VH-VL binders against p39960r1967to2165. Designs and how they scored, part 22

Target 1, 199 residues: p39960r1967to2165
Amino acid sequence: VPLEDVCERENTLIPTIVVKLLEEIELRGLDEVGLYRIPGSIGSINALKNAFDEEGATDNSFTLEDDRWFEVNAIAGCFKMYLRELPDSLFSHAMVNDFTDLAIKYKAHAMVNEEYKRMMNELLQKLPTCYYQTLKRIVFHLNKVHQHVVNNKMDASNLAIVFSMSFINQEDLANSMGSRLGAVQTILQDFIKNPNDYF
Key: E = the ipSAE of ESMFold2; O = the ipSAE of ESMFold2 at other seeds; V2 = 0.75 times the mean of E and O plus 0.25 times the DockQ between their complexes.

## First folded at step 9 (VH-VL; framework fv_disitamab)

Design Q3 (at its last look DockQ between E and O 0.30; V2 from the best seeds 0.00; counts 0 for: pae O 8.8 > 2)
Fold by ESMFold2 at other seeds, look of step 9:
Structure Q3 (fold): chain C 199 residues (1-199), chain A 121 residues (1-121), chain B 105 residues (1-105)
Amino acid sequence: as target 1 above (199 residues)
Amino acid sequence: EVQLVQSGAEVKKPGATVKISCKVSGYSFTSYWIHWVQQAPGKGLEWMGYIDPSDSYTNYNQKFKDKATITADKSTDTAYMELSSLRSEDTAVYFCARLPYYDFWDEFDYWGQGTLVTVSS
Amino acid sequence: DIQMTQSPSSVSASVGDRVTITCRASQGISSYLAWYQQKPGKAPKLLIYAASTLQSGVPSRFSGSGSGTDFTLTISSLQPEDFATYYCQQYDSYTFGGGTKVEIK
């Protein structure tokens, strides 16, 4: 299901599943060693997905604080699965090349940092509201994970690598020349380290 | 360019120990897991275990937990697998491979060239 | 852990033939399955990930399909360089299928 269709159906700016998964990780997972790096079991991840689909549809009070969901890495895995399965990336198919071309120019020293940030902010303002707000929520979440690096061992560079393909739909990434993955990682690392410069 | 370069072929006697190296280049060593895969002569691929080089967390296939010891050296960007108490049944090609993500929906995108270990009396 | 059953174990085919290889998981794995090609004396090479997504540089005659428990690799028009053994692999327990050797007649 497209992101905007989910947000419209739920009457939200950010998909409910994203908010609930991120809130639970922020509540009890920020100090988990290897968060987003150590996998949860596929059985636990599937059980969580099924519970959300079934119980979330019939119970507005559905919560992840249940003893069934003790495994933080399964919650993290479910979130990554959600992003990877979106039909369109958070940079959108229409704009992914605009984002990555800008980062490629910056990496090639074709512009100064101040100009890069200004132009990146202009691109972000062109995203549909649901894309922007969901991206913002995720970036601030990953900044919190980064701030706990002493305990969890996941800095902005690690997180940018982990999430690079989850921020671009796999079909969009398959259409990119190889340099675009590196560009996404550069964008995400900067967002995660300096979220207030962009959001 | 991502590369995983393994140490050369080894010929060992039963009871010996061998340590295979896997040196990586072209990416951040601590950002990816290194997995080890056995391929016995004429047989398929069998997963042995992995290491996360950032903190040396390891996980082993139960079949190999008493046979293999996987380590990593961040200063040389090199992973190692040591096989102990070698038997003729341990004769195989051993591959290292990396996982680009740390989740159940990731795949092995780059492999080492393989190291043949021959155990004969 | 999840068992992967791959069939056939071998196939003989002529250049230009359509070749189909199947893989079945003992439990649902969504679309999280990869296909590898291994030529004699070489390391495996990733062909397809996420069940159906073609790895960069892989010829379009290769395609993957399936979800849940049943997956298929198809070579639409076999070429001489496609002589190899093919493996499926599910991600959670890193279990490989038994392999399918494709022999060129």
Scores: ipSAE 0.011, ipTM 0.518, lowest interface PAE 8.8, mean pLDDT 84
Fold by ESMFold2, look of step 9:
Structure Q3 (fold): chain C 199 residues (1-199), chain A 121 residues (1-121), chain B 105 residues (1-105)
Amino acid sequence: as target 1 above (199 residues)
Amino acid sequence: EVQLVQSGAEVKKPGATVKISCKVSGYSFTSYWIHWVQQAPGKGLEWMGYIDPSDSYTNYNQKFKDKATITADKSTDTAYMELSSLRSEDTAVYFCARLPYYDFWDEFDYWGQGTLVTVSS
Amino acid sequence: DIQMTQSPSSVSASVGDRVTITCRASQGISSYLAWYQQKPGKAPKLLIYAASTLQSGVPSRFSGSGSGTDFTLTISSLQPEDFATYYCQQYDSYTFGGGTKVEIK
């Protein structure tokens, strides 16, 4: 389902599944070694996904406070699966090249940092509201994960690599392999390290 | 074009060490994990372990934990696997293979050509 | 760990035959399974990922099906270049099936 349709249907700015998954990770997973890098069991991930698809759709009181969901890496895996299954990435198909072209120019020293941040903020403000708010929620979450790097071993650079493929949809990834992926990683790393510069 | 190119075949005596290289090209080295897979003569594929090239984090199959040491060099886009205290049962073809860093449930989409290590008295 | 049981261990077949290979997982793995083809002296090649999606460049005579615990690779009309060993692999513990050798009869 498109992100805009989910937010419209739920009357929310951020999909409920995203909020619930990230809240649980923030409560009990920030010190997990290799969070987002070490896989959870696929059985637990699928069970959680199915529970959201069936129970979450019919009951707004759905919660992750259940012994079925004790494994933090399964919760993290479910979140990554959700992002992978979106028909459009959070930079949107319409704008992903605008984001990545800007980062490519900056990496090539074709603009100064102050101009880069200004233009990046302009692009962010053009996103549909639910894209922007969901991206903001994720970036501040990943900043919290980064802040716990002493225990979890996942700094902003690791996280940017992990999530870079989920910010370009499969068609765009296939068409722009390598150069655009590196640009997304640069954008995400800067967002995760310096979220208040952008959000 | 994505390529993983491994070092050539090795013949070693028991007790020796060998270091196999896997040089990548055509993609960002740090965006994918590098896995190593053993195939003994006439047998199937067995996973050995992986490295995250971005920070050299490694994870090993328990069977190979004390046999193999996996490393990576970001400056040359090359992963390595060193096998120590070689025994005749270590005779096998060893493959490197690529897995997306993002999607640790993904498939091995590109493989090295394999390196035959023969351990013979 | 999730164990993969692959059968049969070998198949003798003629060009034009339909060949069916199965994998059974000890636990449900949804569609998170790949199929590989390997010829002697060569690296494995990815044929099918996510249980049923053909990798780019793979002939349409190959198909995958299944979800949960039971998975099937089918070659609808065997060609001379299809004589090889086939492996299934589940994603999260990197476990391979034992392999199925498809031989010329």
Scores: ipSAE 0.043, ipTM 0.606, lowest interface PAE 7.1, mean pLDDT 85
ESMFold2 (binder alone), look of step 9: mean pLDDT 90; pTM 0.917

Design Q4 (at its last look DockQ between E and O 0.69; V2 from the best seeds 0.00; counts 0 for: pae E 8.2 > 2)
Fold by ESMFold2, look of step 9:
Structure Q4 (fold): chain C 199 residues (1-199), chain A 121 residues (1-121), chain B 105 residues (1-105)
Amino acid sequence: as target 1 above (199 residues)
Amino acid sequence: EVQLVQSGAEVKKPGATVKISCKVSGYSFTSYWIHWVQQAPGKGLEWMGYIDPSDSYTNYNQKFKDKATITADKSTDTAYMELSSLRSEDTAVYFCARLPYHDFWDEFDYWGQGTLVTVSS
Amino acid sequence: DIQMTQSPSSVSASVGDRVTITCRASQGISSYLAWYQQKPGKAPKLLIYAASTLQSGVPSRFSGSGSGTDFTLTISSLQPEDFATYYCQQYDSYTFGGGTKVEIK
């Protein structure tokens, strides 16, 4: 299901599944060693996904306070699976080249940091509202994970690598010939380290 | 385009150590995990562990955690697996393979050619 | 641990035959299963990922189906180059099935 359709159906700016998954990880998972790097069990991940589809769609009070969801890595895996399975990535097919071209120019010293941030903010403003708000929520979440690096061993650079494939769909990656994956990682790392500069 | 090239076959005595290399090309070494897979003669495939080359984070199959040590050298785009205290049952072909997405729903899309390690007394 | 039971261990077939290989997981794994082909002396080659999605460059005579615990690889019309051993693999713990050797008569 497209992100826009989910947000319209739920009358929300951010999909309910995303909010609930991230809240639970922030509550009890931020110190998990290897968070987002160590996979959870596929059975637990699928059970959680199905529970959201069946229970979350019926009652917005659905909660992860349940012994079925003891595995923090299954909650994290469900979140990554959700992002990976979106029909369009959070940079969108329409704009992924705009985002990555900007980062490539910045990495090549073709612009100063202040100009890069200004132009990046202009691109972010062109995203559909639900894409922007969902991206914002995710970036602040990953910043909080980064702040816990002493315990979880996942700094901004690790998170950017792990999540780069979840933020760009397979068609956009193939069309970029892999040369833009590094640009996505640069964008995400900067977002994660400096979220207030962009959001 | 993407290539994983492994070091050549090794013959070792019991108790020795061997270090197998897996040099990658055609992609960014630090953007993908490198996994190692054992195939004993006439047997199937068994996963051994992986390394995230960006920070050398490793994860091992419990069966191999005391046998194998996986490392990476970012300056040469090369992953290594060292097998210690070799025994005859360690005789196998060892493969490296790339994981395209860093996640449980991903698959090994590119493999090294394999390295035969023979342990004989 | 998720155990992968692959059947049969071997099959002998003629060119043009339909070959069916099954893989059963001890727990539900949704569609997160891959199939590999391995020829003697060579590394495995990815055929199918996500249970049913054909890897680029793989002939359309290969197909995968199933979800949950029961999965099938089908070769609709066996060709001489399909002599190989086939493995399923579940993604969660990277566990492989025991393999199915396909021999061409």
Scores: ipSAE 0.019, ipTM 0.593, lowest interface PAE 8.2, mean pLDDT 85
Fold by ESMFold2 at other seeds, look of step 9:
Structure Q4 (fold): chain C 199 residues (1-199), chain A 121 residues (1-121), chain B 105 residues (1-105)
Amino acid sequence: as target 1 above (199 residues)
Amino acid sequence: EVQLVQSGAEVKKPGATVKISCKVSGYSFTSYWIHWVQQAPGKGLEWMGYIDPSDSYTNYNQKFKDKATITADKSTDTAYMELSSLRSEDTAVYFCARLPYHDFWDEFDYWGQGTLVTVSS
Amino acid sequence: DIQMTQSPSSVSASVGDRVTITCRASQGISSYLAWYQQKPGKAPKLLIYAASTLQSGVPSRFSGSGSGTDFTLTISSLQPEDFATYYCQQYDSYTFGGGTKVEIK
C-alpha cells in the first residue's frame, strides 16, 4: 500500500505500524548487538506483520508488549520489511533523483557543505507531509541507535549502508547502483549523525 | 557487470590451511554482504556464513564456525575465507555469493565461479 | 533450521516437455523462497525469487508458484540449455533443497 494511502486511512502523519515498531525497538532493542544486522526469524516477522494487518495498527489499543513479540530482531526485521515493501521510497519517485543528484555533486566536491545543506533542506520541504514526517521519525530513531553504538555496534555509517536499499529506485539499484547507492548512503549518514541540521 | 572472481583450485594435505579469495567488481564492495557456500562432491549447497565488508562484521553457520574464518579487504575489494585443520570431508567447491539487499532474508543474485579445494593425503 | 525437501531427485525429459519440480518446507516460510539452476562445473544461477518473481534475463518458460510450505518450479517447454540441477532455497536460514537433476531422456 502507498504511504499516503495508509496515512489517509489512519488519519495520521506517520504510519501507525512504523511508530509502534520504532517505539518498541527504542524501548528494549537499542543495546542489541548487531541490531538491523542480525536477522529475526521470518516466521516471527511474518506473524508480526499479519498481526498488524488483522488486529490493526489503526487500533490505538494494539501493543507490542506481548509474549508473541519477544524477539527484538523480529521487530527490527518487520520494520525493514515494511520499508522494503513500500511501493515508493521515502524520497518519492518524483524527487529521488533530485536528492541523489545533489549528493553526487557534493561527493564530487562540486559544492560547499553549507550550500549542500541549504539545497537539501529545500528538497526536504518539497516532500509530501507524510513522507517528510515518516522520514523524520526514522532518522531520529536511527540517530538513537547510533548513540548506542558502544553496545549495539551499529554506527551511522553502518545504518546508512543497511537502509540505503530502501531509498533508491529498483532501476537505479540494478543499472547504476554505484553512484546513486553511494549518494543515498551519504545523505542518510549525514541525516543520522546530524538530524537537527535537516529536521 | 557485477563480477565475483575467486582464486584457483587448491590441493592440500590433511591438517593444512587454505585461504580462498573472492574479488568483486561492478558494484560498491562495502554496500553488500558477501556469503560463502560449500558444495561437497555430488552433494547439494550449504551456507557457511557472511561478512559485512564495511566493518568486517561476520556471522557464521554454527556448523562452520570453528572451520571457517571470513575476512575482507576494502582496499582491494576482496573477501577471503580461510579453512583450517583441513580434513578429507572438507573436499568441496566453495562459492562466494552476494545478496541484492542487506540481510532482508534474500536470495543470492550473483555468484563467484567456485574454488575446488581437494584434501588428500 | 527449516528443512527443504525437493522432489523428484531426478527426472528424465525430452526437449519440449513440461517439467515440474516440487519443494516442501518443514514449516511455513510464506513466499521467501528462491530457485537456482546449476549446470555441471558452474556456479548456481538465480531463476526465481520470492517464490514466483522471475529474475531479469530468465526466459518466460520458467515460472514459480506456491506459498507457505509447498512450492513448484515449472519449465513449460524444456530446451536443450535447461538440462541442469535445480535447487530451491529458503531465505530464513539460507537452507537449500537437495536438488533435482533434469536429464536428457
Scores: ipSAE 0.344, ipTM 0.722, lowest interface PAE 3.8, mean pLDDT 86
ESMFold2 (binder alone), look of step 9: mean pLDDT 89; pTM 0.914

Design Q5 (at its last look DockQ between E and O 0.51; V2 from the best seeds 0.00; counts 0 for: pae E 8.1 > 2)
Fold by ESMFold2 at other seeds, look of step 9:
Structure Q5 (fold): chain C 199 residues (1-199), chain A 121 residues (1-121), chain B 105 residues (1-105)
Amino acid sequence: as target 1 above (199 residues)
Amino acid sequence: EVQLVQSGAEVKKPGATVKISCKVSGYTFTSYWIHWVQQAPGKGLEWMGYIDPSDSYTNYNQKFKDKATITADKSTDTAYMELSSLRSEDTAVYFCARLPYSDFWDEFDYWGQGTLVTVSS
Amino acid sequence: DIQMTQSPSSVSASVGDRVTITCRASQGISSYLAWYQQKPGKAPKLLIYAASTLQSGVPSRFSGSGSGTDFTLTISSLQPEDFATYYCQQYDSYTFGGGTKVEIK
């Protein structure tokens, strides 16, 4: 299901599943060593995903306060899987090359930091509202994970690498050579370190 | 073109140490985990452990925890596996293989050519 | 701690035959399973991932099926170049099956 359709159906700016998963991770997972790097048990991830697909979207009564969801890494894995299974990434198919071209130019020292930030902000403002708000929620979440790096050992660089494939869908990934995936990592690292510069 | 190129065959005496290299090219070294797999003569494949090259985080199969040490050098895009206190049963071909970070596709999509380590008295 | 039982350990078949290889997990692993081909003196090559998805460049005569605990690799029409040993692997603990050697009769 497209992100905009989910948000319209729920009358929300951010999909309910994203909010619930991130809130639970923020509640009890921020100090988990290797958060988002340890995959969690595959059985638990699929059980949680199926529960959200069958219960959370339909009757809106689903809760993560359940003994089945004890594993924080399964909750984190389910969130990553949700992002990867969206039909369009949060940079959108229409704009992913605009985002990555900008980052490639910046990495090549073809523009100064002030211009890069200005142009990146212009691109972010062109995203549909639910894309922008969902991205904002995720970036501030990952900044919070980064702030706990002493305990969880996941700094912004690690998180950017881990999430780069989750922020670009399968079709965009196939069309975005290795350099574009590296550009996504650069964008995400900067967002995670400096979220207030962009959001 | 993605390639993993391993160091050549080694012949060692019991009690010695060997260090096998796995140099990667054609992709960003820190974007994929590097795993090591043992194949003893006439036997199947056995997973030994992995390294995340971005910060050298390692995880080992308990069987190999006291035998193998996995490291990475980001400056040369090379992973290493050191085997200590070699015994005759350590005679095997050792492979490095690449794995993405994602926890919903954990297949080995590219492999090194293998390094034969022979431990003989 | 998931064990993979692969069957048969070997099979002898003729060019053009349909060959099936099975892999059973001791616990449910959904579709998180890969199949590899290894020819003598060579590294394994990925054939199929996520139980049924064919790796790029792999001939269409190879297919995978299954979910949960029981998985099958099928070669629809065996070719001389398919003489090899085939391994399944589950993703949770990276355990390989014992292998199936396919020999051309």
Scores: ipSAE 0.082, ipTM 0.610, lowest interface PAE 7.0, mean pLDDT 84
Fold by ESMFold2, look of step 9:
Structure Q5 (fold): chain C 199 residues (1-199), chain A 121 residues (1-121), chain B 105 residues (1-105)
Amino acid sequence: as target 1 above (199 residues)
Amino acid sequence: EVQLVQSGAEVKKPGATVKISCKVSGYTFTSYWIHWVQQAPGKGLEWMGYIDPSDSYTNYNQKFKDKATITADKSTDTAYMELSSLRSEDTAVYFCARLPYSDFWDEFDYWGQGTLVTVSS
Amino acid sequence: DIQMTQSPSSVSASVGDRVTITCRASQGISSYLAWYQQKPGKAPKLLIYAASTLQSGVPSRFSGSGSGTDFTLTISSLQPEDFATYYCQQYDSYTFGGGTKVEIK
């Protein structure tokens, strides 16, 4: 389901599943060693996803404070699965090349950091509102994970690697010879380290 | 273009140690995880463990945790797997393979050519 | 961890035959399964990912289907270069099926 359709149906700016999953990870999981790097069991991840699809759709009081959802890595895995299964990335199909081209120029020393941040902010303002707000929520979440690196061992560069495949599909990866994957990682690492510069 | 090139075949005696290399090219070494897979003669594939080259974080299959040590050298874009206390049962081909990230919805897209380790008395 | 049961262990077939290989997971894995082809002395080659999506450059005679626990790789018209061993793999614990050797009848 497209992100805009979910947000329109729910009358929200951020999908409810994203908010609930991230809030639970922020409550219980920020100190989990290897968070987002160590996988949860796929059985638990699928059970949680199915519960959102069935119970969450029919019960507004649905919560992750349930004994079924004790495994933090399954909650993290469900979030990653949600992002990977979106038909369009959070940079949007229309704009992903604009984002990555800018980062490629920056990595090639074709612009100074101040100009890069200015132009990146201009691109972010062109995103549809639900894409921007969902991306913002995710980036501030990952910044919190990064701030707990002493305990969880997941810094911004690790997180950028983990989440980069949610922003580029395999067709674009193969066609770009990997340069766009590196660009996505550069963008995400900077967002995670410096979220207030962009959001 | 993307290549994982492993070191050559090794013949070792029981009790010895071997260190297999996997040199990558055609992509940024620290952007992908490197996994190792064992294939005993005439047998199937068995996952051994992986390394994140960006910070040398490793995770091992429990079966191999006391046998294998996986490392990476960012200066040479090379991953290594060392096998210790070799026994005849360790005779196998060992593959390195890359994964975009270590999760259940991604796949091994590029593999090394394999390194045969033969342990003989 | 999730166990993968692959069958048959071998298939004797002729060029032009339709070959079906199955893989069963001990619990539901949605569509998170890959199929690999391995020829003797070579590394495995990715054929199909996400249960049914053909990897670039893989001939259309290969197809994958299934979700949940039961998955199938089909070769619609076997060619001489298809005689190889085929493995399924689920992604969570990187567990491979036992393999299916497709041999000349």
Scores: ipSAE 0.018, ipTM 0.600, lowest interface PAE 8.1, mean pLDDT 84
ESMFold2 (binder alone), look of step 9: mean pLDDT 92; pTM 0.936

Design Q6 (at its last look DockQ between E and O 0.53; V2 from the best seeds 0.00; counts 0 for: pae E 7.0 > 2)
Fold by ESMFold2 at other seeds, look of step 9:
Structure Q6 (fold): chain C 199 residues (1-199), chain A 121 residues (1-121), chain B 105 residues (1-105)
Amino acid sequence: as target 1 above (199 residues)
Amino acid sequence: EVQLVQSGAEVKKPGATVKISCKVSGYSFTSYWIHWVQQAPGKGLEWMGYIDPSDSYTNYNQKFKDKATITADKSTDTAYMELSSLRSEDTAVYFCARLPYSDFWDYFDYWGQGTLVTVSS
Amino acid sequence: DIQMTQSPSSVSASVGDRVTITCRASQGISSYLAWYQQKPGKAPKLLIYAASTLQSGVPSRFSGSGSGTDFTLTISSLQPEDFATYYCQQYDSYTFGGGTKVEIK
């Protein structure tokens, strides 16, 4: 389902599944060694996804704090699976090249950092509200993960690599010389390290 | 064009060590994880482990954790797998392989040509 | 651990034959399954991912079907270059099926 359709249907700025998954990871997963790099079991990931699709595993409670959802890496895996299954990039199909072209110019030293940040902020303001707000929520989450790097061993660079595939279109993936993939990684690493510069 | 080029065949005595290389070209080495797969003679494929070349983070199949050591050299875009205390049961072809993403829930889109390691007295 | 059972272990067939290979998972794996072709002395080559999606450049005579626990690879009209061993693989633990060797009858 497109991100805009989910947010419209729920009357929210950020998909409910994203908020609940990230809140639970922030509650009990930030110090998990290898968070986002060690897989959860696919059975647990699918069970959790199915529970969200049905909107509540039980009438008494529907919460990720339940003992059934003890495996933090399954919660993290469910979040990664959600992003991977989105039909569109979080930069939107319409704007992906605008974001990556800007970062390519910056990496080539064709602009100074202050100009890069100004133009990046202009691009972010052009995103539909649900894309922007969902991006913002994810970036601040990943900043929290980065802040716990001493324990979890996942710094901004690692996280940028892991999540970059959610922001690139299929044609740029097929061109695996990676200039646009590297551009996305540069954007995400900077967002994760310096979220207040952009959001 | 994505390519994974492995080092040539090795013949070793029991107890020896072998180090297999996997040189990558056609993409950004640090943006994708490298996996290793064993194929013993007449047997199927068995996953051994992976490395994230960006910081050398590794994860191993429990079966191989005391046998294999996976490393990466970012300066040469090359991953390595070292097998220690070789026994005749370690005779196999060893492949390096890549996922289409830096991820572990996927399939292998590119493979090295394989390296035959023969362990005989 | 999810175990993959592949059958048959070998098939003798002629050019033009329809060949069907099956793979069964010990637990439900949705559509997270790939099929590979491996010729003697060569690395495996990806044919199908996500159970039924044909990899770019793979001939349309190859098709995949199934979900949950039961999966099928079909070659609608066998060609000389299709004599090989075929493996299924589920994504979670990179568990491979035991392989199916397709031989000349």
Scores: ipSAE 0.172, ipTM 0.674, lowest interface PAE 5.9, mean pLDDT 85
Fold by ESMFold2, look of step 9:
Structure Q6 (fold): chain C 199 residues (1-199), chain A 121 residues (1-121), chain B 105 residues (1-105)
Amino acid sequence: as target 1 above (199 residues)
Amino acid sequence: EVQLVQSGAEVKKPGATVKISCKVSGYSFTSYWIHWVQQAPGKGLEWMGYIDPSDSYTNYNQKFKDKATITADKSTDTAYMELSSLRSEDTAVYFCARLPYSDFWDYFDYWGQGTLVTVSS
Amino acid sequence: DIQMTQSPSSVSASVGDRVTITCRASQGISSYLAWYQQKPGKAPKLLIYAASTLQSGVPSRFSGSGSGTDFTLTISSLQPEDFATYYCQQYDSYTFGGGTKVEIK
């Protein structure tokens, strides 16, 4: 289901599943060694996804405070799976090249950092509201994970690598010479390190 | 063009050490993880471990954690795997391959040509 | 701890034959499976990812299907260059199937 349709159907700015998964990780997972890098069991991830699809649709009080969901890495994996399987990435199909072209120019030293940040902010303002708000929620979440790096061993650069495939769809990755993936990682690392510069 | 170029074949005696190189080109070295895969003569493929070149984080298959040491040099865009205390059963072709992340949607899209290590007395 | 069981271990076939190779996971892996081709003395080559998506430059006679635990690689009309060993691989933990050698009958 498209992100816009979920947010409209729920009358929310951010999909409920995203909020619930991130809140649980923030509650009990921020110090988990290798968070987002060490996979959860695929069986637990699928079970959680199915529970959201079935129980979340019929029980408005659905919660992750259940012994079935004890594995933090499965909760993290379910979140990554949700993002990866969205029909359109959070940079949107329409704008992903605009984002990545800007980062490629910056990496090539074709613009200074202040100009890069200004133009990146202009691109972010063009995103639909639910894309922007969901991206913002995720970036601040990943900044919190980054702040716990002493215990979890996951800094901004590690997180940018792990999440890069969630921000470039399979078609654009297959068409690129690899430069687009590196550009996404540069953007995400900067967002995660410096969220207040952009959000 | 994306390329992973490995060092040449090695012949070693039992107890020796070998260091295999995997030099990459055509992409940003730190954007992908480098994995190593063993293939013994006439056998299948067995995953050995990986390195994240951005911070040198490594993860090993438990079978190989006392045999292999994986490193990376960002200044030369080269990953290395050192095999220690070689024995005859370590005779194999060793491949490097790239992958952007370790989760359930990963695939090895580019491989090195392989390095044959022969251990014989 | 996912085990990948690939069958058969070998197939004896002629040029033009349809060849089917199966791979079974010990637990559900959705569609997170890849297929590789390897010729003697060469590195593996990615054929199919996400169970059914053909890698760029791979001939259309190759196809993949399946989801969950049971997956199939099909070669619709075997060509001389297709005599090779084929491996499935699940993405999590990087586990490979045991391989299927396709030989001249």
Scores: ipSAE 0.053, ipTM 0.629, lowest interface PAE 7.0, mean pLDDT 85
ESMFold2 (binder alone), look of step 9: mean pLDDT 90; pTM 0.918

